VH-VL binders against Toll/interleukin-1 receptor-like protein (TIR). Designs and how they scored, part 43

Target 1, 165 residues: Toll/interleukin-1 receptor-like protein (TIR), of Arabidopsis thaliana (Mouse-ear cress) (q9ssn3)
Amino acid sequence: TKYDVFLSFRGHDTRHNFISFLYKELVRRSIRTFKDDKELENGQRFSPELKSPIEVSRFAVVVVSENYAASSWCLDELVTIMDFEKKGSITVMPIFYGVEPNHVRWQTGVLAEQFKKHASREDPEKVLKWRQALTNFAQLSGDCSGDDDSKLVDKIANEISNKKT
Key: E = the ipSAE of ESMFold2; O = the ipSAE of OpenDDE; V2 = 0.75 times the mean of E and O plus 0.25 times the DockQ between their complexes.

## First folded at step 23 (VH-VL; framework fv_fasinumab)

Design a2 (from y3 with light chain R30S N31R; at its last look DockQ between E and O 0.87; V2 from the best seeds 0.00; counts 0 for: pae E 3.7 > 2)
Fold by ESMFold2, look of step 23:
Structure a2 (fold): chain C 165 residues (1-165), chain A 118 residues (1-118), chain B 107 residues (1-107)
Amino acid sequence: as target 1 above (165 residues)
Amino acid sequence: QVQLVQSGAEVKKPGASVKVSCKVSGYKLTYLMIHWVRQAPGKGLEWMGGFDPERGKTIYAQKFQGRVTMTEDTSTDTAYMELTSLRSEDTAVYYCATHWGDWPFDYWGQGTLVTVSS
Amino acid sequence: DIQMTQSPSSLSASAGDRVTITCRASQGISRYLAWYQQKPGKAPKRLIYDASSLYRGVPSRFSGSGSGTEFTLTISSLQPEDLASYYCQQYRSYPYTFGQGTKVEIK
């Protein structure tokens, strides 16, 4: 594969803190990491003639933060990641950063408000796929943020290092 | 395009049980929060119970606790409501309905008339 | 449990009339109030969520207002196809509860 890790995250929530630290630690350990920062790339789309970074990654580390589901691009990416997870071609590592897994599973709390906006703006079938992806994602075993981001970074990096040969 | 299709009308005697089915199409049952609501003839809507995502389990209205069981079979995408020890006061149309998190009921089944009489 | 009380219980009006139905909650429910339309022999259908937001496909003659404990559904120009019973519902907390309904008849 071309990448060990595909990082999926909402840049606005996590770019200058958790994700920055995680990315640096993964690179420090020589873990080939694709960092998909949608806001820095300003809507850039992947060409179908090139294999998606998701398709050529061993793991997808998906950091769902408070505003992750407010982004249609993050949700489209999650649908793709979960499609590959279903085929068995990528391993998904969920990270619930500042959100409760049960709220992601059922789109309650702040996610409910985000989905009221999506329902008013988007095709209903597309919104149903987004909900399905979030529910499937939240049913996977993952990690929640706690009192110490550095410990979480180390835990994630250790898990990835141990799964590499 | 979520659709809920319920089983047909039933006639029961007092003391019997009834099990109403609700088949989901256009989506998978595992993604839905199913609730049951009934409506006696000439009366309003009465919530019986359903899945509560905050508690992570099905809860029942106190009035029906001990007489109602709500189950799901994800292999057939079918939800069930079973009501035991039927009384004539249980004559009603029984609906299954779904909602999204912190939303009102968006999709309703067509209803199942259950008549309890001697 | 949060009790929902509707008024009136029934009304008769002519086509073109402005119709107002009120719904009162026994406790504050913020904006978590829905309105349903139930035509004779049919399941309820959604009209309004969050007190005032229309679902797609609902005619613009329907409107909702209110927050807290007092809410209204207004039909600005009653049409013959609006013959139905109308229910409010709170979804602030379980158990979800409904108003007793308002039957609207066309004279």
Scores: ipSAE 0.363, ipTM 0.764, lowest interface PAE 3.7, mean pLDDT 88
Fold by OpenDDE, look of step 23:
Structure a2 (fold): chain C 165 residues (1-165), chain A 118 residues (1-118), chain B 107 residues (1-107)
Amino acid sequence: as target 1 above (165 residues)
Amino acid sequence: QVQLVQSGAEVKKPGASVKVSCKVSGYKLTYLMIHWVRQAPGKGLEWMGGFDPERGKTIYAQKFQGRVTMTEDTSTDTAYMELTSLRSEDTAVYYCATHWGDWPFDYWGQGTLVTVSS
Amino acid sequence: DIQMTQSPSSLSASAGDRVTITCRASQGISRYLAWYQQKPGKAPKRLIYDASSLYRGVPSRFSGSGSGTEFTLTISSLQPEDLASYYCQQYRSYPYTFGQGTKVEIK
């Protein structure tokens, strides 16, 4: 299965609001979108026999919200996304939702505390990979959430529509 | 593993300048926040300056403003600290150090002894 | 600037002893306080961050406590390898500042 868009997000933060709106709009526009339901999955999401949804997606819309970096799952996903981005196989669209890009870049603010926790729990090398991914991610051109999520949804959808054609 | 390797010892005359290098390996310099701390013989640690991610620039201790310049060459993953108008009291071991976010210094160079004497 | 006053300047204790080092900040720094160990001829090594959090790999005999303006580093059972100077550092605001240090000797 080939997708136009892969959505990366922290479910607890945005699943029932921004992501739901974005997904609806993308689907409305016949944009093939992969939306993982991390809350319902307890095991391995991807079969070893199948290509990762990320690998077969044209765009990765990564919505970094307040607790995105608190999730090792999200961070692992981001590392994967950024690896493909580096290879030129996927276009990453950063969305900073309620977080400052600079905080993501340097892992400060709320991310500082999150990484203190990671440092105590995770392999140091993995943590470094996460940091690299976030820093590289934050250096990409992206959008920040504002007062109107609907406008942001439209903007993202329009950009994807324009690039898809 | 992140490693910081500094340049060798320096002997300078008063009024001269010294430029200490700090080469980063195991990680890219562009991802790090480099700071400099010195320690006079038999004395404590003194922060000289370092990169502030909030301001997006290097901040210097007031004591050294006008005399110290901290630069980076990302192409060689090397950070530099230049101190001018050297005085005898500048005799110290100079350390480069790095930290993550709002955490204390995680990695240190081995130190560079700078001796200022007539 | 935030001044960090560390005490004592030096102490001598026997192996197995409980050792306490104090650091006082001239103003509130919340928990933005770190402790370093520096052995002779070596660069400092971080021990404690956020006043009471032990870095990974640091022996459990080391502990930190305090918040605001008063902080303590405790070595519950001093070991010979603990011979070093110890420094507190605030990273609440620039300029970063260190305590004067405490030289710990083993009898």
Scores: ipSAE 0.616, ipTM 0.846, lowest interface PAE 1.0, mean pLDDT 92
ESMFold2 (binder alone), look of step 23: mean pLDDT 89; pTM 0.914

Design a3 (from y3 with light chain N31K; at its last read DockQ between E and O 0.77; V2 from the best seeds 0.78)
Fold by OpenDDE, last read:
Structure a3 (fold): chain C 165 residues (1-165), chain A 118 residues (1-118), chain B 107 residues (1-107)
Amino acid sequence: as target 1 above (165 residues)
Amino acid sequence: QVQLVQSGAEVKKPGASVKVSCKVSGYKLTYLMIHWVRQAPGKGLEWMGGFDPERGKTIYAQKFQGRVTMTEDTSTDTAYMELTSLRSEDTAVYYCATHWGDWPFDYWGQGTLVTVSS
Amino acid sequence: DIQMTQSPSSLSASAGDRVTITCRASQGIRKYLAWYQQKPGKAPKRLIYDASSLYRGVPSRFSGSGSGTEFTLTISSLQPEDLASYYCQQYRSYPYTFGQGTKVEIK
């Protein structure tokens, strides 16, 4: 595979903080990591350029933050990731960053309003696919953010390092 | 598309039990939050119970507690509502429907008429 | 429990008329109010959610307003196909509760 890790995240939420720290640590450990540097607006469609990296990655670290599900682009990316996960071609590592896994699972909390907006703008079938992806995603073993992002970064990096060997 | 198909009409005697089924197609039951609503002839809608995502469990209306049981078989994508100790007042059309958290009822079954008569 | 009081119980209007149905909650439900249309022999159909949001595919002649305890469903120009019963429903808290319904007849 070309990449060890594919990072999925909402840029507006975590690009300049948690993700930057995580990416730095992964790179420091010589973990081949794909990180999209483009900041897309909400509602943007999935980029084929990001699809390819997913297909050639061993792990997908998906950081679901407060506004992750507000982005159609992120959700499309998640659907793709989860499709590969289902096929066994990629290992998904859920990171719930400032959101409760249960809210992600059932699209409640902050996700409720986000999906109401999606329902008004998007095809119902697409919305259902997003919900499926989130529900399946939230049922995977993952980690939640706490008071120390440094510890979470180390935990993720260690897990990747151990699995890579 | 998501469809909810319910079992056929039932005629029961007072004191008997009825179990209505609701089969989901076009989507997996495991992703849905199924609720049940009934409607007596010529009357309004009455919520009976359904899945609460916040509590992670099925909640029943107090009126039916101890007498109603809502279950799901994810292997067959079928939800069930069983009502026991039937009374004439239980005569109604029973609907299964989805209520996705604070996303109100969007998908409905066609309804199942349950008639309770001596 | 939150009681939903709907008025009127029935109304008769002519095609093209403006129709208004009111729903009152016994306590504040914020915006968590939905309106449904039910035609004879059919399951209810969602028209409005969150008090004032028109559901996808619903004709624009339908509108909802209100917040807190007072809510209104308006049909700006009643059409023959609008003959039905209409129900409000709160989903602020369990148990979910419905208004008693409004039967709309067309003259």
Scores: ipSAE 0.825, ipTM 0.921, lowest interface PAE 0.6, mean pLDDT 94
Fold by ESMFold2, fold request of step 24:
Structure a3 (fold): chain C 165 residues (1-165), chain A 118 residues (1-118), chain B 107 residues (1-107)
Amino acid sequence: as target 1 above (165 residues)
Amino acid sequence: QVQLVQSGAEVKKPGASVKVSCKVSGYKLTYLMIHWVRQAPGKGLEWMGGFDPERGKTIYAQKFQGRVTMTEDTSTDTAYMELTSLRSEDTAVYYCATHWGDWPFDYWGQGTLVTVSS
Amino acid sequence: DIQMTQSPSSLSASAGDRVTITCRASQGIRKYLAWYQQKPGKAPKRLIYDASSLYRGVPSRFSGSGSGTEFTLTISSLQPEDLASYYCQQYRSYPYTFGQGTKVEIK
């Protein structure tokens, strides 16, 4: 595989804090990490002829934060990640950052409002796939944010290192 | 498209039980929050119970507590509502319906008429 | 439980008329109010969510307004196919509750 970790996140929420620290620690441990910052991609689209970085990654660390599900790009990416997880091609590590796993599972609270916007603007079948991906994602064993981001970063990095071997 | 298809009409005697089915097509039951709503002839809509995502379990309207059971079989994508100790006032059309988190009911079954008569 | 009261219980109007139905909640429900249309012998059909937002495919002659405890459904120009009963429903908290309905007939 080209990458050990595909790092999926909402740049608006986490780019200059948690994700920056997590990425730095993964790289420090020589964990080959792709950081998919979609807001910095300048509107780039996924080409069906190109291999996704997801396809060539062993693990997907997916950091779902308050505004993750507001982004159609994040949700499209999650659908792809969960498709590969379903066939056993990638191991998904859920990180619930400032959100309740149950709210992600059933798209309640702030996610409900985000999905009302999606439902008004998007293809209904696409919205259904986004909901499936979030529910499947939220049912995986994962980590929640707590009082100390540095301890969470260390825990994630340790888990990846242990699973690599 | 999400569709809810219910079992056919039933005629029951007082004291019997009825079990109405609701088959999901175009989606998987495991992703839906199924509720049951009934409507007596000439009357309005009455919520009977359904899955509450905040409690993580099925809840029942107090009026039906002890008489209603709502179950799901994800292998056949079919939800069920069983109502026991039927009385003539239980004569109604029974609907299954589903909602998304913090949403009203977006999808409804076609309804199942249950007639309770001697 | 939050009680929902609709007014009127029934009405009869001509094609082209403006029709207004009101719904009052026994306590504040913010925006969490839906409207359904139910034609004879059919299941209820979603019409409006969050008090004023139309579902896709709902004709623009339908509109909703209100918040808190008082809500209105308006049909700006009644059409023959609008013959139905109309229900409001709160989804602020369980148990979800419905208004008693408004039967709309066309002369």
Scores: ipSAE 0.746, ipTM 0.882, lowest interface PAE 1.1, mean pLDDT 90
ESMFold2, look of step 23: ipSAE 0.693; ipTM 0.862
ESMFold2 (binder alone), look of step 23: mean pLDDT 90; pTM 0.922
OpenDDE, look of step 23: ipSAE 0.655; ipTM 0.857
ESMFold2, fold request of step 24: ipSAE 0.683, 0.707; ipTM 0.863, 0.874
ESMFold2 (binder alone), fold request of step 24: mean pLDDT 90, 90, 90; pTM 0.921, 0.918, 0.920
OpenDDE, fold request of step 24: ipSAE 0.779, 0.807, 0.784; ipTM 0.903, 0.916, 0.905
ESMFold2, last read: ipSAE 0.743, 0.694, 0.725; ipTM 0.887, 0.865, 0.881
ESMFold2 (binder alone), last read: mean pLDDT 90, 90, 90; pTM 0.919, 0.925, 0.921
OpenDDE, last read: ipSAE 0.801, 0.765; ipTM 0.907, 0.899

Design a4 (from y3 with heavy chain P104A; at its last fold request DockQ between E and O 0.81; V2 from the best seeds 0.00; counts 0 for: pae E 2.8 > 2)
Fold by OpenDDE, fold request of step 24:
Structure a4 (fold): chain C 165 residues (1-165), chain A 118 residues (1-118), chain B 107 residues (1-107)
Amino acid sequence: as target 1 above (165 residues)
Amino acid sequence: QVQLVQSGAEVKKPGASVKVSCKVSGYKLTYLMIHWVRQAPGKGLEWMGGFDPERGKTIYAQKFQGRVTMTEDTSTDTAYMELTSLRSEDTAVYYCATHWGDWAFDYWGQGTLVTVSS
Amino acid sequence: DIQMTQSPSSLSASAGDRVTITCRASQGIRNYLAWYQQKPGKAPKRLIYDASSLYRGVPSRFSGSGSGTEFTLTISSLQPEDLASYYCQQYRSYPYTFGQGTKVEIK
């Protein structure tokens, strides 16, 4: 099984709005898209016996919303995505949805508060890995949400379609 | 763990320049916001300057404007602070320090004593 | 510039004593204040951030309070290892500024 797109997102933030629109459009265009139907609890991962959907995806559309970085699960997923990106096995498409890219890069703003909590609860080494992933992620060319999510959906879908050819 | 290791003590004449290094280990310099703080013997702490992520540039204290330069070499994970036109009152221990998004300094170098004397 | 006035400059107390250090800002800095501990010959170490948040690994006997212009660092039960100088620092605006420091001696 191979996917064109892996969707990374905070379900609480975008599952029932932006992600649903994006997924629908991608599927409409026959873009094979992996979207987790269930939001996993922090610490949960894919079965080690199965190949990660990320590993068999060509693109990773990562939608960083307000509470994305509050989730250790999302951050762990991002670390994995960025590891594959570094290896050149996947193309990451950053989507900053309601957050400033610079805040993601330096973990300021809302992310500062989130990381204060992480720092008090998580392994320091893990927190450092999360920071690195976010910083590297934020330095990639990406898109920001605006006034019209439909335009953003079309833009993402078009970019993926063009890159597939 | 993140560590900041600074260069050794320096003895300089008035009017000379000094360049203190701060090597990052356990992490990459490119991910850090480096600041410099000095402390004269028996005195308090004085902020000299540092990187501001909001402005995307290094900010210098006005007191040192034109006399201090803070640079980074990401290839060696080393930050530098150069202070020119040294004066006796520049005698101090110079610290590199870094903070995360919470802005309070977290990691500190061990300090570099710079002595300026005739 | 924001001036940070710290008091007292020095104090001597016995082990187990309650110690209080104050810091006053020349203008409102909200809760953008940190407290540092500096032992002789060592670099400062962060104790408190955001005026009242205890940094990870710092003993619970340390606490910070205040907002706006008046801030306090409290050591509920002074320990021998607390021999050090303590500094407040504002990061509300540039330039960052520190209090003059408080040298804590143990009787």
Scores: ipSAE 0.892, ipTM 0.950, lowest interface PAE 0.5, mean pLDDT 94
Fold by ESMFold2, fold request of step 24:
Structure a4 (fold): chain C 165 residues (1-165), chain A 118 residues (1-118), chain B 107 residues (1-107)
Amino acid sequence: as target 1 above (165 residues)
Amino acid sequence: QVQLVQSGAEVKKPGASVKVSCKVSGYKLTYLMIHWVRQAPGKGLEWMGGFDPERGKTIYAQKFQGRVTMTEDTSTDTAYMELTSLRSEDTAVYYCATHWGDWAFDYWGQGTLVTVSS
Amino acid sequence: DIQMTQSPSSLSASAGDRVTITCRASQGIRNYLAWYQQKPGKAPKRLIYDASSLYRGVPSRFSGSGSGTEFTLTISSLQPEDLASYYCQQYRSYPYTFGQGTKVEIK
């Protein structure tokens, strides 16, 4: 595979703190990491003739934060990630950052308001696929944010290192 | 497109039980929150209960507590509502409907008439 | 429990008329209010959620307003196909409760 880890995240929530620390720690451990910052032009890019970074990654670390599901780009990416997870082609590592897993599973709480906006703007079949992807994602074994982001970063990096062995 | 297809009309005697089914098509039941609503002839709508994601369990309207059980079989994508100790006042059309949490009911079944007669 | 009181219980109006239905909650429900249309012999159909937001595919002649304890459904120009009973429903807290309904007939 070309990458060990594909990082999926919402830049506005996490770009300048948690994701930056996680990315640097993964790279420090020589873990080949694709950081998909869809909001920055200087982010990693790929050729349309090559397989997507998701398809050529062993793990997808998906950081669902407060506004992850507000982004149609993040949700489209999640659908793709979960499609590959279903095929057994990628291992998904859910990270619930400042959100309750149950709210992600059922699209309640802040996600309910985000999905009301999606329903007004998007094709109903697309919104149903987004809901399905979030529910499947939330049912996987994952980690929740706690008091200390540095400890969470270490935990994630340790889990990846152990699974690579 | 999501569709809810309910079982056919039933006639029951007082004291019997009824189990109404609600089959999901075009989506999987495991992704839906099902609630049940009934309507007596010539009357308005009455909520009976349904899955509450915040409590992680089914809740029942107090009026039906002890007489109603709502279950799901995800292998057949079918939800069920069973009402026991039937009375003539339970004569109604019973509907299943989807709920997205913090939303109105979205998709509705066609209804199942249950008639309770001596 | 939150009681929903709907008025009028019935009304008769001509095609093209503006129709207004009122729904009052016994406690504040913020904007957690829905409106449904039920045609004779059919299941209810969702019209409005969150007091004023139309579901996709609902004709723009339908509108909702209000918050807290008083809400209205308005049909700006009544059409023959709008012959139905209309129900409000609160979803602020369990048990969910419906108004008694308003039967709309066309003269």
Scores: ipSAE 0.505, ipTM 0.819, lowest interface PAE 2.8, mean pLDDT 89
ESMFold2, look of step 23: ipSAE 0.401; ipTM 0.788
ESMFold2 (binder alone), look of step 23: mean pLDDT 89; pTM 0.906
OpenDDE, look of step 23: ipSAE 0.871; ipTM 0.938
ESMFold2, fold request of step 24: ipSAE 0.439, 0.441; ipTM 0.794, 0.804
ESMFold2 (binder alone), fold request of step 24: mean pLDDT 90, 90, 90; pTM 0.915, 0.920, 0.917
OpenDDE, fold request of step 24: ipSAE 0.892, 0.892; ipTM 0.950, 0.951

Design a5 (from y3 with heavy chain F105L; at its last look DockQ between E and O 0.82; V2 from the best seeds 0.00; counts 0 for: pae E 3.5 > 2)
Fold by OpenDDE, look of step 23:
Structure a5 (fold): chain C 165 residues (1-165), chain A 118 residues (1-118), chain B 107 residues (1-107)
Amino acid sequence: as target 1 above (165 residues)
Amino acid sequence: QVQLVQSGAEVKKPGASVKVSCKVSGYKLTYLMIHWVRQAPGKGLEWMGGFDPERGKTIYAQKFQGRVTMTEDTSTDTAYMELTSLRSEDTAVYYCATHWGDWPLDYWGQGTLVTVSS
Amino acid sequence: DIQMTQSPSSLSASAGDRVTITCRASQGIRNYLAWYQQKPGKAPKRLIYDASSLYRGVPSRFSGSGSGTEFTLTISSLQPEDLASYYCQQYRSYPYTFGQGTKVEIK
């Protein structure tokens, strides 16, 4: 595999804080990490001739923050990640950052409003796939953010380091 | 799309029990929150109970507590509503319905007429 | 329990008429109010959610308004196919409760 870790996250939420710390620690430990630039338009990120970084990653660290599910891009990415997870080609590491896992599972709380917007704008079948991905994702063993992001970063990095061997 | 198909009409005597089924297609039952609503002939809609994601369990209307049981078989994607100690006033069309998150009831079964008569 | 009081119980109007149905909640329900249409012999069909949001595919002649305790469903121009009973429902808290319904007849 080309990458050890694929980071999935909502840039506006976590790019300049939690993700930056996590990425730095992973790199410090020589963990090959792909950090996607979510600000780029679709089609400008990857060459059509190249496999998605997701396909060539061993782990997907998915950080679901408050506005993660508001992004169709993030949700599409999650669907892809979960498809590979189902195939056993990638290990998904759920991180619930400032959101309740149960809200993600049932698309309640802040996710309810986000999906109401999606329902008005997106294809119903696509929305259904997003829901399914989130529900399956939320049923995986994961971690929740607390009052100390440094501990969470260390935990994630340690887990990856141990599994990488 | 999500579809709910219910079992056929039932005729029961007072004191008997009825179990209505609701088969889900287009999506897995395990991902859905099933509710049951009934409607007496010529009357309005009455919520009987449904799954509460916050509590992680099915909630029943107080009116039916101890007399109604809502179950699910995820292997067959079928939800069930059993009502015991039937009375004439239980004569109604019974609907299963489902919703997303904090939405109202978005998808409905076609209804099952249950007639309770001596 | 939150009681939903719907009015009128029935109305008769001509095609093209403006129709208004009201629903009052015994407690504040914010915007957790839905409107359903039920045609004879059919299951209810959702029309409006969150008091004023129209479901995709629902004709634009339908609209909802209100918040807190007072809500209205409006049909701007009644069509023959709108013959049905209409129900409001709160989903703010359990138990879910419905209005008594409004039967809309077309002259």
Scores: ipSAE 0.548, ipTM 0.832, lowest interface PAE 1.1, mean pLDDT 92
Fold by ESMFold2, look of step 23:
Structure a5 (fold): chain C 165 residues (1-165), chain A 118 residues (1-118), chain B 107 residues (1-107)
Amino acid sequence: as target 1 above (165 residues)
Amino acid sequence: QVQLVQSGAEVKKPGASVKVSCKVSGYKLTYLMIHWVRQAPGKGLEWMGGFDPERGKTIYAQKFQGRVTMTEDTSTDTAYMELTSLRSEDTAVYYCATHWGDWPLDYWGQGTLVTVSS
Amino acid sequence: DIQMTQSPSSLSASAGDRVTITCRASQGIRNYLAWYQQKPGKAPKRLIYDASSLYRGVPSRFSGSGSGTEFTLTISSLQPEDLASYYCQQYRSYPYTFGQGTKVEIK
């Protein structure tokens, strides 16, 4: 595989704190990490080849934060990741960062409002796929953020190191 | 597209039970939160119960507590509502419907007429 | 539980008339209010969500307004096909509850 970790996240929520620390620790441990930053709304994006880095990664660390599901690009990426998880081609490690797993599972709370916007703007079949991906994602064993991001970073990195084969 | 198809009309005697089915097509039942609503002839809509994601279980309207059971079979994508100890005032059209938590009921079945007569 | 009260229970109006239906909640529900249209012999059909947002495909003559405890459904120019019963529903909290309905007839 080309990468140990595909790192999926919403940059606006997490780039300058949690993701920066997580990425640095993964690299420090020589964990080959692809960091997919989706903040380029009008520039050239990796969209034609979004599947390629996922396809060649062993693990997907997916950090679902408050505004992750507000981004159609993040949701499209999650659908692809969960498709590969279903095939057994990638192991998904869910990280619930500042969101309740049950709210992700059922798209309630802040996710409900985000999905009302999606339903008004997007093809219904696409929105249904996004909901399925979030529900399947939230059913996996994962980690939740707490009071200490440093401990969470260490836990994630330890879990990857222990499972790295 | 999501469709909800219900079982056919039933005629029951007082004291009997009825079990109405609701088959989901175009989606998987495991992704839906199913609710049941009834409507007596010439009357309004009455919510009977449904899945509460906050509690992680089905809750029933107090009026039906102890007489109604709502179950699901994900292998056949079919939801069921069973109402026991039927009375004449239970004569109604019974609907299944879905929603997503903080959303209104979006998809409705066609309804199942249950008639309770002596 | 949150009680929903509709007014009027029925009305009769001419084609082209402006029709207004009111729905009151027994406690604040913010904008978590839906309107349904039910034609005779049919299942209810979604019309409005979040008090004022129209579902796609709903004619623009329908509009909703209100927040908190007082809500209104308006049909700006009544059409023959609008013969139906109309229900409000709160989805702020479980158990979800309906108004008792408003039957609209065309003269």
Scores: ipSAE 0.387, ipTM 0.765, lowest interface PAE 3.5, mean pLDDT 88
ESMFold2 (binder alone), look of step 23: mean pLDDT 90; pTM 0.916

